VHH binders against Dopamine receptor-interacting protein 1 (Dorip1). Designs and how they scored, part 4

Target 1, 310 residues: Dopamine receptor-interacting protein 1 (Dorip1), of Mus musculus (Mouse) (q4kl13)
Amino acid sequence: MKTLFEEIKASIKNNYNQDRSFWRPVLPWGGVFTIKAGRKAVSCTPLYVEIRLKNTCTIDGFLMLLYVILNENESFPRELSLHFGREFVDCFLYLMDTYSFTTVKLLWIWDKMEKQQYKSEVHKASLVIDLFGNEHDNFTKNLENLMSTIQGSYCSNWHCPTRVQEDQQRTISINPPQEIPHGNLIRLAVDELFCSKIELCEERGCGGLREFSQRVFCHGAPPFVVLNMQHWKPEDLAYVPYYLDLSDHKYLLEGATLFNKEEHHYSAAFQIDGHWMHYDGLRNVNLILLNKPPEFLLLSSLVYIRATEK

## First folded at step 15 (VHH; from i5 with E102Y)

Design k3
Fold by ESMFold2 at other seeds, fold request of step 16:
Structure k3 (fold): chain B 310 residues (1-310), chain A 122 residues (1-122)
Amino acid sequence: as target 1 above (310 residues)
Amino acid sequence: QVQLVESGGGMVQPGGSLRLSCAASGFTFSERAMSWVRRAPGKGPEWVSTISKSGGSTSYADSVKGRFTISRDNAKNTLYLQMNSLKPEDTALYYCARDLLYWMNLPYFDKWGQGTQVTVSS
């Protein structure tokens, strides 16, 4: 049986003007899961016979990206199983490849989200789960086992009341530089977060120099990283770097998530074999081949994958 | 590719016993929870019993508890259902099903066999 990823790759080989009837919907927005034969262990007296999902665009783009990432390198399923669990990764790939898309979303919601991260209620024998919100709260916040970093610092003034400090970040959020410099603003923001540096100590009256060590990943360099770009404006995004050096590893731009504020809607863009695709779960033909790399004017997150050693 | 083949059904009198078997292939049987589901004439599917991948945990519908026993032999890739004290209301087509999301307590049976008929009558 041909995987969904193999079908997408085969569709790319066709001319992009070919009949769209060969493109299947992938991860359509929302979904309905029907409980056909409930187990007693799930509920002694079931309160509902189906689960309805709405406002799922806050996870759909990242689920699509995760699927692409897991198929880009033979080693990534094994590596990511250490962080997500083997059963999660195995079931995720299987469910994607069998077009069980509502069940894929339930896998994320049930296994990776805490109950307080989403609204749910039973209405007319349906459990309704509402994922209204943002991608950070509904997806990237749950990547702490991959994205956690730490940076230590030390002030030269041995009388400094905060002489030794540690800064642990659970996700990777970068901000536009306050002093808007020339050139590659994203690279500069990444360097500000990750690189060693020496700065004047900010403790009032201290006068010492604070030495920051290189920021490192708490669990080793992950197969992919997500840069949260929530505070970036279009004018700051003239250039998106196609590679980054993070913790002595080279990372390559795999894709991005995009946010349309007017519609309150997320979409995604990503590469397969050097070809850019756009994914939008609200469209009937929701995965399309782009004729050029996307313009990242509505950027929500950037996603980079660790380069293979060859 | 994934194949589940039930056997052992038949006609039996009330109070009798039958043992159903399900031969599994095309996947790593010992890594998956398994369930029996039945469909009586004119009714929708009814869950009967579930067994964990190791066989260490079992559960049963109230209607069969104490009369039916689920078991598995991971060396032979075979699921079993021992049915004792059979009643006319146990008459149904019995399906072996892979319980893919048992580990997260979501009832999702992604693969089914063709079923084996059990008929309980005089």
Scores: ipSAE 0.445, ipTM 0.787, lowest interface PAE 2.8, mean pLDDT 85
Fold by ESMFold2, fold request of step 16:
Structure k3 (fold): chain B 310 residues (1-310), chain A 122 residues (1-122)
Amino acid sequence: as target 1 above (310 residues)
Amino acid sequence: QVQLVESGGGMVQPGGSLRLSCAASGFTFSERAMSWVRRAPGKGPEWVSTISKSGGSTSYADSVKGRFTISRDNAKNTLYLQMNSLKPEDTALYYCARDLLYWMNLPYFDKWGQGTQVTVSS
């Protein structure tokens, strides 16, 4: 099936007039999973014969992006297996390639989410799982094994009570600058988080200079990174960087997730064969060429993929 | 293409024994848990037994415990079900199934064979 996917991808590059949606699996919103033959009783009671998923938009966009990313570079399935586990990555690709869409979502929910991250209840012999909520709580929070970073610092004052510090962040949340300078606000905010710097020590009465080392990924430079953009307003987004330099690697813009505030609904945008596509699991045609800027959609995240050496 | 082919079914008298086999191809057999599932006439599918990818863990439905033994030979890509002390209630079409998500405790049988008939009658 991976071989068949590569054949389809090569065919797309040679055929600009074909319907691109036909060549790729695309997740619909929600889903129903029927238990055909259950093993021994599950600790969850009462017994159920199906699982129904509701409000899955909080994970659907990122699952689509993950599928695109895993097919971007032949080494990424192996690399991401170190973070997600080999069985997860193998099953994820197989289930996506065979259009087992509700099962893909259950793979994420069961293997990567904790029970308190979602509401579930058995009703009329159906287990109903409701993923209503925040995309970062339901998806990005579970990327700590990939996204965790650490930055050390030390103060020049030998008597500083907190002379040596470490700051660990489990995911990448980028805050807008307090003042809106002329320039690339996103790049400036990323540099403030990641680059080495020297600042006045904030310890009361210290008066020394605190030197921060470069922030590094705790588990190595990942194949992709997710910037949490929830606190950014449309007027703060004058320029989205084409690339970022992180952990001595170049990262290229791969996609974004978007939020419709009125509908409380997430969607995503990403590139396929050089074309920007908009994915929205609620629509009948859930993968559409992005012909114009999506109106009334807020930025939820930016996704960057590690560039190859060549 | 994934294929599961069951064999070894047939007619037996109550108290008899039968050994089912399932030949697997088109996937890495040693990396997957496997299950036997049966369907009696006019009834829905009933899980019978599951074996882990290494063969180190097995489980059985209460109705067959002590009478049936699941095993596998990963070198021959073959799953087995030894059925002893057969009862008329064991009459069913027996399916070999790949238990793709056993490792995360989700009962998902993504591939099935055509089944082999077991009939217990006197």
Scores: ipSAE 0.436, ipTM 0.787, lowest interface PAE 2.8, mean pLDDT 81
Fold by ESMFold2 at other seeds, fold request of step 16:
Structure k3 (fold): chain B 310 residues (1-310), chain A 122 residues (1-122)
Amino acid sequence: as target 1 above (310 residues)
Amino acid sequence: QVQLVESGGGMVQPGGSLRLSCAASGFTFSERAMSWVRRAPGKGPEWVSTISKSGGSTSYADSVKGRFTISRDNAKNTLYLQMNSLKPEDTALYYCARDLLYWMNLPYFDKWGQGTQVTVSS
């Protein structure tokens, strides 16, 4: 039988001009997981017979993107198993392909999130897990073993009290360049974070020059990269680059997550074989083939996939 | 395809013993935790026992602790449940189940057998 990814691809090809929606809901918002037979060892306090998820849009878009990414290249499941664990990747793909979507969300929550990252409580024999909040806190923050980068620097002043520094970042957050004209601001912000540079040392009284090396990925160039866009305003997003050069590899725009402030709701857009789709777990028809690339005016994060070289 | 086939059920007097077997095929048995789950007449499923993929860790419901022993033979792809000191309340349809997410402590039984009936009566 066909995987969910194969069904989506077939739907794109067969329904290109007539019906731009996928016939089966994928990763619907929220979810209820019924414990058919609970194990005593897990239930130390208090007992519950179901797990109810709400406000899951903070992880749903990225879970959808992760599924697409894992199917983009035959090597990616193996590579990502080094970062996520083989059991996680194998179970994630299996559960997605068997439409066990609430269980997929629990896989992420239980295996990848810390307890303090979400609110939970038992109410009327239901464990209620509430993922209301920030997509970056609930998802991308947990990608540190994939997204971690490091940049070393040194000050030319031998007597500088912080002469040698290392700046390690666990996720990739970029900031809009100050006083830069409209245009390719995202590429400029990426270069500011990653490229080598020389700046005046900010240590008070030092007066030296601080030389920064190129920022590198701590665990090698990952199969995908997430740029956290938390500090960007819509007016700063006139252009979204379709490719970036990172860590001696070319990365291609795979998709994005979007945040609607009025609804306090996340959605996603992504490419499959050059065809753009929109995913919104809150809608009855939650996968839609787009006629053209999205405008990205409500951008929360950008996701880039490592290009196949040669 | 994944198949789980239970056997060894039957009728037994209170205080008697039975040994259930579950033959597994269609997956790598030695890489998965396994559970026994039972369904008494007119009741929903009740977890009985779980065994880790290596057999090194076992757990039991309070209602069967000390009377039932779960075991596995990974060379034969077979799960077992030794049931001693049986009581009328142990009467149920007993299922072999694959405990897919045991490693993350989520009780998710993704594959079940057809079950084997155990009846404890005089």
Scores: ipSAE 0.432, ipTM 0.772, lowest interface PAE 3.0, mean pLDDT 85
Fold by ESMFold2, look of step 16:
Structure k3 (fold): chain B 310 residues (1-310), chain A 122 residues (1-122)
Amino acid sequence: as target 1 above (310 residues)
Amino acid sequence: QVQLVESGGGMVQPGGSLRLSCAASGFTFSERAMSWVRRAPGKGPEWVSTISKSGGSTSYADSVKGRFTISRDNAKNTLYLQMNSLKPEDTALYYCARDLLYWMNLPYFDKWGQGTQVTVSS
């Protein structure tokens, strides 16, 4: 005997499940969602009977990482509900756990992306949503309520036209240090962004010293952070730290997204129970156990999770 | 863990009234949109009505507009359906359902009860 819930799930899923992993839900590339009679679709008078998703690799890796992170610690669903909303987190976990893969992507697109962030068109009674682009525009740009930071500064010159300043960043953007000896370049770039410092004031004609306070998270230290690494070259990444200190909180390397420029395709790597996995939604075997940590030659982003250890 | 239990069904004559209840447990009821769905013998499920988490927005199938009223009591974790002017075609097994994607206006109900039978005949 089965509940009517099982029957309704079958009526919503028009394609058979392409995920072949018996151990975890694993997102395939793209998707098709069929609109059923009984309740109207998003619009009052739809001109389409299905929704087709194209080029979803720009969000798929991060959606997989989000699922892994939410299952990593029993407190993270509650904490991330403060940033994403309780309904989003509960729906996301339910849809992933029930293999409703196209629907979870629609959840992200409609709840977290703005219309101008993607192209859509109605073609032959199908709504086609095309996520061609990059991970920043389609995913990390929408993490402003999670990763926003602010840093204040004061110039020692009483006559400085901009004596008191605030700098707010909506995402975490670091650049490779220029003219810096070989070493832990990622830690140096993070410290340049977050640590208090004193520098020569850049206001023309001022000549004073500008004191920067420590950069802090606007909404408290988030359960995870994403570092955009698109401007970093493989030679700058000889040392990827397994931990970082961000605004007095310790963060541990959880995973990464990878970008292949020739294929214009994103994939991801992340840890499950201490084992590195490679995820690629375009492959027949979407999730592969790695026998060693991945090489980050094609790195797009690094993902760090807040440590709960003492 | 999540449980929905419908009650209040029974046999009534055409033109009669019934009030269905659905007791919810195992989740934060006040944060979820809820729906009533019915299934007549030998037919597929038919959406009846939906109510937002606050109760501020309601919607109804055309076949029941003006006769049925959906409501909720978030303090008692209970969903209601007041059914007036009942017709023989309202005969069905009525289910209380959690509407997972209400704010996306997609037909996806993630949890259901066992249903309560409503029979309208003379």
Scores: ipSAE 0.000, ipTM 0.359, lowest interface PAE 12.1, mean pLDDT 78

Design k3
Fold by ESMFold2, fold request of step 16:
Structure k3 (fold): chain B 310 residues (1-310), chain A 122 residues (1-122)
Amino acid sequence: as target 1 above (310 residues)
Amino acid sequence: QVQLVESGGGMVQPGGSLRLSCAASGFTFSERAMSWVRRAPGKGPEWVSTISKSGGSTSYADSVKGRFTISRDNAKNTLYLQMNSLKPEDTALYYCARDLLYWMNLPYFDKWGQGTQVTVSS
């Protein structure tokens, strides 16, 4: 049986039709899951026969990207299983390939999100889950230990009260440079976060030099990373680099998520075999082949995939 | 391709016994929870019993507790349902089903067999 990924790739290769879109909807916004034959209820939960999802655009684009990433390299399902669990990865791929899209979203919500991260209410035997919010809260923060990094620093002043420091992060948050330098602002911001550096110690009255080690991934270089670009203004994004070095590992641009403030809505763009596609779960035709790379206006996140070693 | 093939159904008098079998292929049987689901004439599907991947945990609908026993043989890729003290209300088409999301307590039966008929009548 042909996977969903194989069907999408086949539609790209067969451009002899005038259709610039994949003909079946993928990950439509929202969704309804009907419990057809329920097991015995647990004593502390109300009975419901239906689960209804709302405002799922905060995860839909990333779920689509995750599916593409898992199909880009034959080793990535195994590697990502070490971070997300083998059962999650196996079920995710199976459910995507069988078009069980509401169930895929529920897999994410139940297995990767904590209950306090979303709103839910039972009404008339229907559990309503509302994912209104932003992508960082609903997806990027829930990638387990995938993007965990650590950076140590050491002050040259023996009397510094905070002589040895350690900064741990579970996500990659980069800030736009304070100046408008000539060049690639995103690469500069990545280097500021990851590269070793020496700065004046910020402790008042210390006067020492603080040496920062290179920031490193706690669990090795992951198959993909997500850069949170929500604080970047469009004018700061003249160029989005097609590759980055992250802690001496080469990464290639896989895609991006976009945020339309007026509609309060997320979409995604990504590439398959060098062909750019746009995904928007609110559209009737929600997966469209682009004739050129997207302009990354309204950027919310960038997604990079680890380059293969030769 | 995933296949589930039920057998062992038939006609039996009230109080009788039957043993259903389900032969599984096309997936790693020992890594999946399995369920029996039945459909009586004119009714929707009714969950009967579930068994964990190892066989260490079992559960039953109230209507069959004490009379039915679910089991599995992972070496033979076979699921079983021993049905004792059968009643006319047990008359149904019995399906073997893969309980894909048992591990996160979401009732999702993604694969079903064609079913085997059990008829209990005088």
Scores: ipSAE 0.390, ipTM 0.747, lowest interface PAE 3.3, mean pLDDT 85
Fold by ESMFold2 at other seeds, look of step 15:
Structure k3 (fold): chain B 310 residues (1-310), chain A 122 residues (1-122)
Amino acid sequence: as target 1 above (310 residues)
Amino acid sequence: QVQLVESGGGMVQPGGSLRLSCAASGFTFSERAMSWVRRAPGKGPEWVSTISKSGGSTSYADSVKGRFTISRDNAKNTLYLQMNSLKPEDTALYYCARDLLYWMNLPYFDKWGQGTQVTVSS
């Protein structure tokens, strides 16, 4: 039904006047944090006088989206504090509002990522942190228990060695359906993950049928979800649903992250004050109005926000 | 609007004592760690002491351990630094600072007072 492309086109039609709008802080790519007065308790050997961030596009779009989401509803900062911690949410909003851009990235890296998820080394008395890699590893996998789900299943063969199973996931990964024609493939892929179903048991020699219960959120329906959209084509952008049901809760499209394969670079699309915008931290103009659907970009993630009334 | 106002500085002879105060407003004082930072003539900022939001944990630079005591009164939104056995090298402008990211061990002082001068001279 209603899609991202339809909403972009609608926002273009409705925005005929260049009225002054409040623009939120916009993250640049990378950053440098200078240590002015360090506590002795910073145990880093070798010692450094600054922290330099590179290849931050793997988190920048999502940090922008998180900021937009936290400002969407007055209850979301409190709800998200239950998952991320009050300290994190309060500091995140403050640092964004005060344009402390490198510091907010360090907040994410040091509080939400594990050391093994990124490369770091001291180079010429600078600690260099390199976030080259995958948006899902560097951001989505680090959303605590926000999107945790569980699905139980059982095999009809009483003697199946794994007759009763539980599958718990902390992230939501959506792959294109293999044997279904074009259409609303994203909705179908979501149903494959969430809906109850019966499939042939995959245990060697079993031959039974495995019945899956509906997948449910472990901690209630979150304020937002991130769908990891690896292996989708640029053409699929035309079919991104604006509305989505997840575990009997209604969600609305908040934005998307996009990948440029030739540049190995992430960007994002989302709404600010009723305008669909394209964010790209590497560009001199980081935030521009979407006048047409973006082309030649791969879908990396979809971000959906919980509707207030179901 | 966050404000930090230091007071209690002055001129004192070596071996003397001073008690610094910092009145905090514009934020929930009891939810933030606080630090004292000093700037001696001709030098850059030097961390002196930090106290956790509850007051349950304190830490000090080696140069002041045993002589300085940091404390706070969360009911009065006030940070204190008791300075005993003062030395000429303690001469500095002393700043009250909000230690925003103490909980993740990143030295980021996002708000500072204007400072109070401490001069130790004979």
Scores: ipSAE 0.417, ipTM 0.765, lowest interface PAE 3.0, mean pLDDT 84
Fold by ESMFold2 at other seeds, fold request of step 16:
Structure k3 (fold): chain B 310 residues (1-310), chain A 122 residues (1-122)
Amino acid sequence: as target 1 above (310 residues)
Amino acid sequence: QVQLVESGGGMVQPGGSLRLSCAASGFTFSERAMSWVRRAPGKGPEWVSTISKSGGSTSYADSVKGRFTISRDNAKNTLYLQMNSLKPEDTALYYCARDLLYWMNLPYFDKWGQGTQVTVSS
C-alpha cells in the first residue's frame, strides 16, 4: 500500500490548475485516543478510558516536518534512529502512514517530553493533556543530542585565568544582529556562531588574542537542524537563505514554522520536490500547495536538512 | 499485509490445559512485543499477558498469573500461551495482538488476529 508521503506527492502532481489541497486531513489539531484494553504494566488499570489532546499546534507542524524529513533521504531514518531511538522512528513512520495521528502525538509526548512540560488532568474519565505554550519548549528542546555542538577557544597569553574555554550547546542559538539593518542577517548570525575567529581576549588585563575553533557537531552533522526564530523581527528576515554552511556541511532550507500572535497558533510550510506546501492543523483542508514560496514574515522556526553529497 | 492467526482453542473441562499459538507474518516478529487479549461474551477486551521482543520480560493480568505462561519462538514467528488450571471464567475469544508501543508503556494494540475460542465448561 502507498505511504502517506507517496499520496501527498501524487496529490501535488494531480493538482494542476485545480484544487491545490490534499483531500485527507493530516495531523488534525488535538485528538482523542481510546484505551481499548489496559495493561498491568501501566501501574494497574488506568483512571481513564480515553486521552484527549488540546492545543497540539505547538508540536503538530514539527511532527509534519519530521515526517517529510524522514522521507527525503533513504538514510535519514537510520541516522535519526541513532539520536531518537529505533523504536521511536519506526513507530513514528508507521503511525503516520496508517493515519494514527493522535497516537503519533502521544508517541512524542510520552517518549520525548517530560511530565512537567505540559498540563494534564483527569476529567470525566478522560485524561486531558494540554500542550498550550511554546514550540521551542514542546518540541525543539526535546530533540535529544541531535543539534549538540561544541566550540573551543584558547588565549595566546599563557597567564590568562581563563586560557582554555569550551562552550557546549544543545540547540543552535542565533541572535539577530542589532547594528546591521540589512543583508542576509541569518547567514551572518550563523557564521558568527560557527566559524573560527580570532578576537581580543575579553579577560581584563590579559592583552592576548583568543582563537576560537570552528564550532562542530558533537555527534556528527545531523540530518536536520532547527533554528529558533521567534525573537527575530520581520524586518530582520528580508533574506531567508535557502542554503547554509554549518561546520563545513551544506544544509538546505526544508521548511519553517509560522506563528500567528492573535490566535496564538502555529502552522508550518515545507518543500516536497521543490514544491512548497502549507500545513495548518486547525483547517478542514489542512495541507495546501502554494503557488510560490511562503513569505517568512511570521517565523517561529526555520528547518534545514543536510544536503546529499554523494 | 500484517497477519496474525490464532489457533489451539477448543472446549475443555475445568482444571484442564490448553496451548494457544499465533502465527505471525508480514512484519519482523522478533522486533515487536506481543500480547494476548481476550473478550468474554458480552464484555469488552481484557488484557491477558505481554512478552517483550526478546522474550526476556513477561507480564500477566492478576486473574491469570501463575496459571498462564506466555512464550515466543522468534525463529518460527510464533507466539504461545500455555493455559493451565482453566476455569469457566477463562471462557473467551483469545486474540494475539501486536503491542506496538510496549516499550513506552502506552497500551496500543495496532494489529489483532481473528481470535480463537476457548470454552471451559463442566
Scores: ipSAE 0.311, ipTM 0.721, lowest interface PAE 4.2, mean pLDDT 85
Fold by ESMFold2, look of step 15:
Parts: C-alpha cells; structure tokens; sequence
Structure k3 (fold): chain B 310 residues (1-310), chain A 122 residues (1-122)
C-alpha cells in the first residue's frame, strides 16, 4: 500500500513544473461523516445520522503539519506515541493514508479537545460541530503533554516574601523583544523565555536580584515545538531562523501556520526534503509546491522539529 | 491483506439457536475491538454487538439484548456470536467488522467480511 506521504513525495520528485498541485485534495475544509451502521451516537441526546464539521481551518493546518512530522523520521511515531497515545498516532496515520479526512478531524476533536473548546448542536438529525475560533484554543492548547515547560527562580534577598517561585507554561508563546529593534528577534525572544537570567526583583520594596534557572521541558525535549506568534508585527518577521538551539538540541524549521484576518482563515506552509509546499483547505487545489520559501508576513505559528545527531 | 471470514449461518426455526464465527487474519486481532453488523432485506446496516480488544467490555443493540452473546478467542483470532431465541426479524446477512474507533465511541467500521446468511422461518 502506498501512503499519502509517499504519494506527495513522488509528486515533488517528478515535478519540474512551477506551482504543480498534488492530484487529490488533502484535508478539505469542513467535512461530513455519515453514520453507516445505525448505532446511537454517544454525544447526542436525540439520535443523529451524520456529523457535520464547520470552520475546521483552526485545526487543519496543524493536522497537516503533524502528518508531515510523523513521516519525516522513523523514530517520531514512537516518540510522539508517548505524548499522544499509541492508538491516536496509529489511527491518525491510518486515516490520513486512507483519505478519511473528516474522520481524522473527528479523531482530534473527540480525543484531544474538551467539549467546552467547541460549539456543537443537533440540527435536522445532524450533529453540527463548529470550530470557529483560533488555532490556540482548538489545537495548540491541547499540546500540554508535549509543550509544557517550567522555570524556577529565587531572589537574593533572604527576606523576600516570594523568595522561591516556579513558572509553568502549558504552551510556548513568545513576544517580540520591545527594546531591541534589530537582530534575530525570534531567536532573542526564544532565549529570553528559555535561558537563565538575573533581573531586579519585582516584589515591592525588595531590592534584591532574582535569578531564573534555564527553562526546561516537563516531559523532555519534544520531537517538535510550536511557537505561538500572535503578537508579532510583519516588520518584526523579516528574518525567520531556519534553526534554533533549544534545551541543548538543534531544532529545524519545519513549517508555519498563516492567518488572514480579513477572511478569518488559516492556512499552512511546510517543507518536505527542502521543498516548500502551501496548504489551504478552502481551495479546490489545496496542496501546492512553491518555487521558493514562503514569505511569513501573515504568520500565526512557527513549527520546528528536533534534529537528530549521530 | 486484512481478511475477515464469517461462517455458521443457516436456516433455523423461530426459537432456535446459531453460533456465528469470524476468522481474522492480516492484522493483530487481539489489539482491535470487533463488531457484528447485520443487513436485513430492504433495510440498511444495523449494528448488533461490539466487544473490546480484551473481551472485558461488551455491548448490544436493544433488539438482541439477552438473546445474543458476543465473545472472542484471541489465541485463535476468532470472533463469535451466539444467537439464541431467534426470531424472524433476525433474518439478515451478518457481517464481522473491525471497529477501528471503538475506544473513542465513534462507530467507524473500516474492514468488513463477506457476511454469513441467517434465515429464521417456519
């Protein structure tokens, strides 16, 4: 059986035409799942016969990226099974490879999202699930077992009322360094979040120096990292680094999600063997090989994968 | 590669019994939940029963509760359906199906057998 990833790679390898599209749509926006064998659905008080998905662009780009990541290194399915669960990873890959795209979205929604993260209602014997919102609420918020970090600190003033502190974050959100207008701003913002540092203690009347330890991943350095970029201006994004050093590991740029505010619509870009592709679930031709790396002016998130060393 | 082969169907009188078997190959049977689904003449498919991968959890459609018993033998890669107190409305083609997404309670049967006919008539 030839996997979807193998078909995409074959298309890239044999494609010398500019902007050549993949021959079959991948993860089309929305979707309909028909219940074929009459079993009462678990999530609905009245019986329904189909599930309709709306506004799925808030998860589609990341689902596509996850598929690419799982296929780029033979060890990543095993490693990511520790975080997502083996049944999830096995079913996700199988469903993607059999073009069961609405079912893949349902796998994410029902296994990884809590009920309060989305709206649902029964209308005309259909369960309608509406993922209107943003990628953080619908996808990256659910990566806690992968993205959680912790940083401890202590104040040099023995009498500081909050002398020892811990800061735990469930996801990684970086902010532009406001006081340094030049340089590799993304690298600097990552370092400000992760590196050890010493700062003036903010406790009123303390006057001591607060020492922060290096921020560490609670569950080990993950196979991939998502940087939430929601507060960055296009001017700050002139340079997107192709690698980052994070927790003593080298991470390589895998891709990004993009957000068009006028359309309230997400898309994604990623690379396979150094060739950049653009994914947009609303287009009939929704996976396109690009001539050059994309411009990241509409950046929503950056995705980096952990490089393996010999 | 995946194969599911049903057997044990036939004709019986109302009140009779049959035991259906499903031989599985081409996948790790003990790691998958399995279901029986039936299709009566002139009707769409109807879920009958599901059993978890270990056999520790079973469920049944209301129409068959108390009369049918699902079981499995993971050493023999075989799924069973014991059908007692059969009624004419149980007449159908019975399929063995792999219940891929049982663990998240989504009714998705990705692989099916050829079916075995059960006919209950006087």
Amino acid sequence: as target 1 above (310 residues)
Amino acid sequence: QVQLVESGGGMVQPGGSLRLSCAASGFTFSERAMSWVRRAPGKGPEWVSTISKSGGSTSYADSVKGRFTISRDNAKNTLYLQMNSLKPEDTALYYCARDLLYWMNLPYFDKWGQGTQVTVSS
Scores: ipSAE 0.454, ipTM 0.794, lowest interface PAE 2.8, mean pLDDT 85

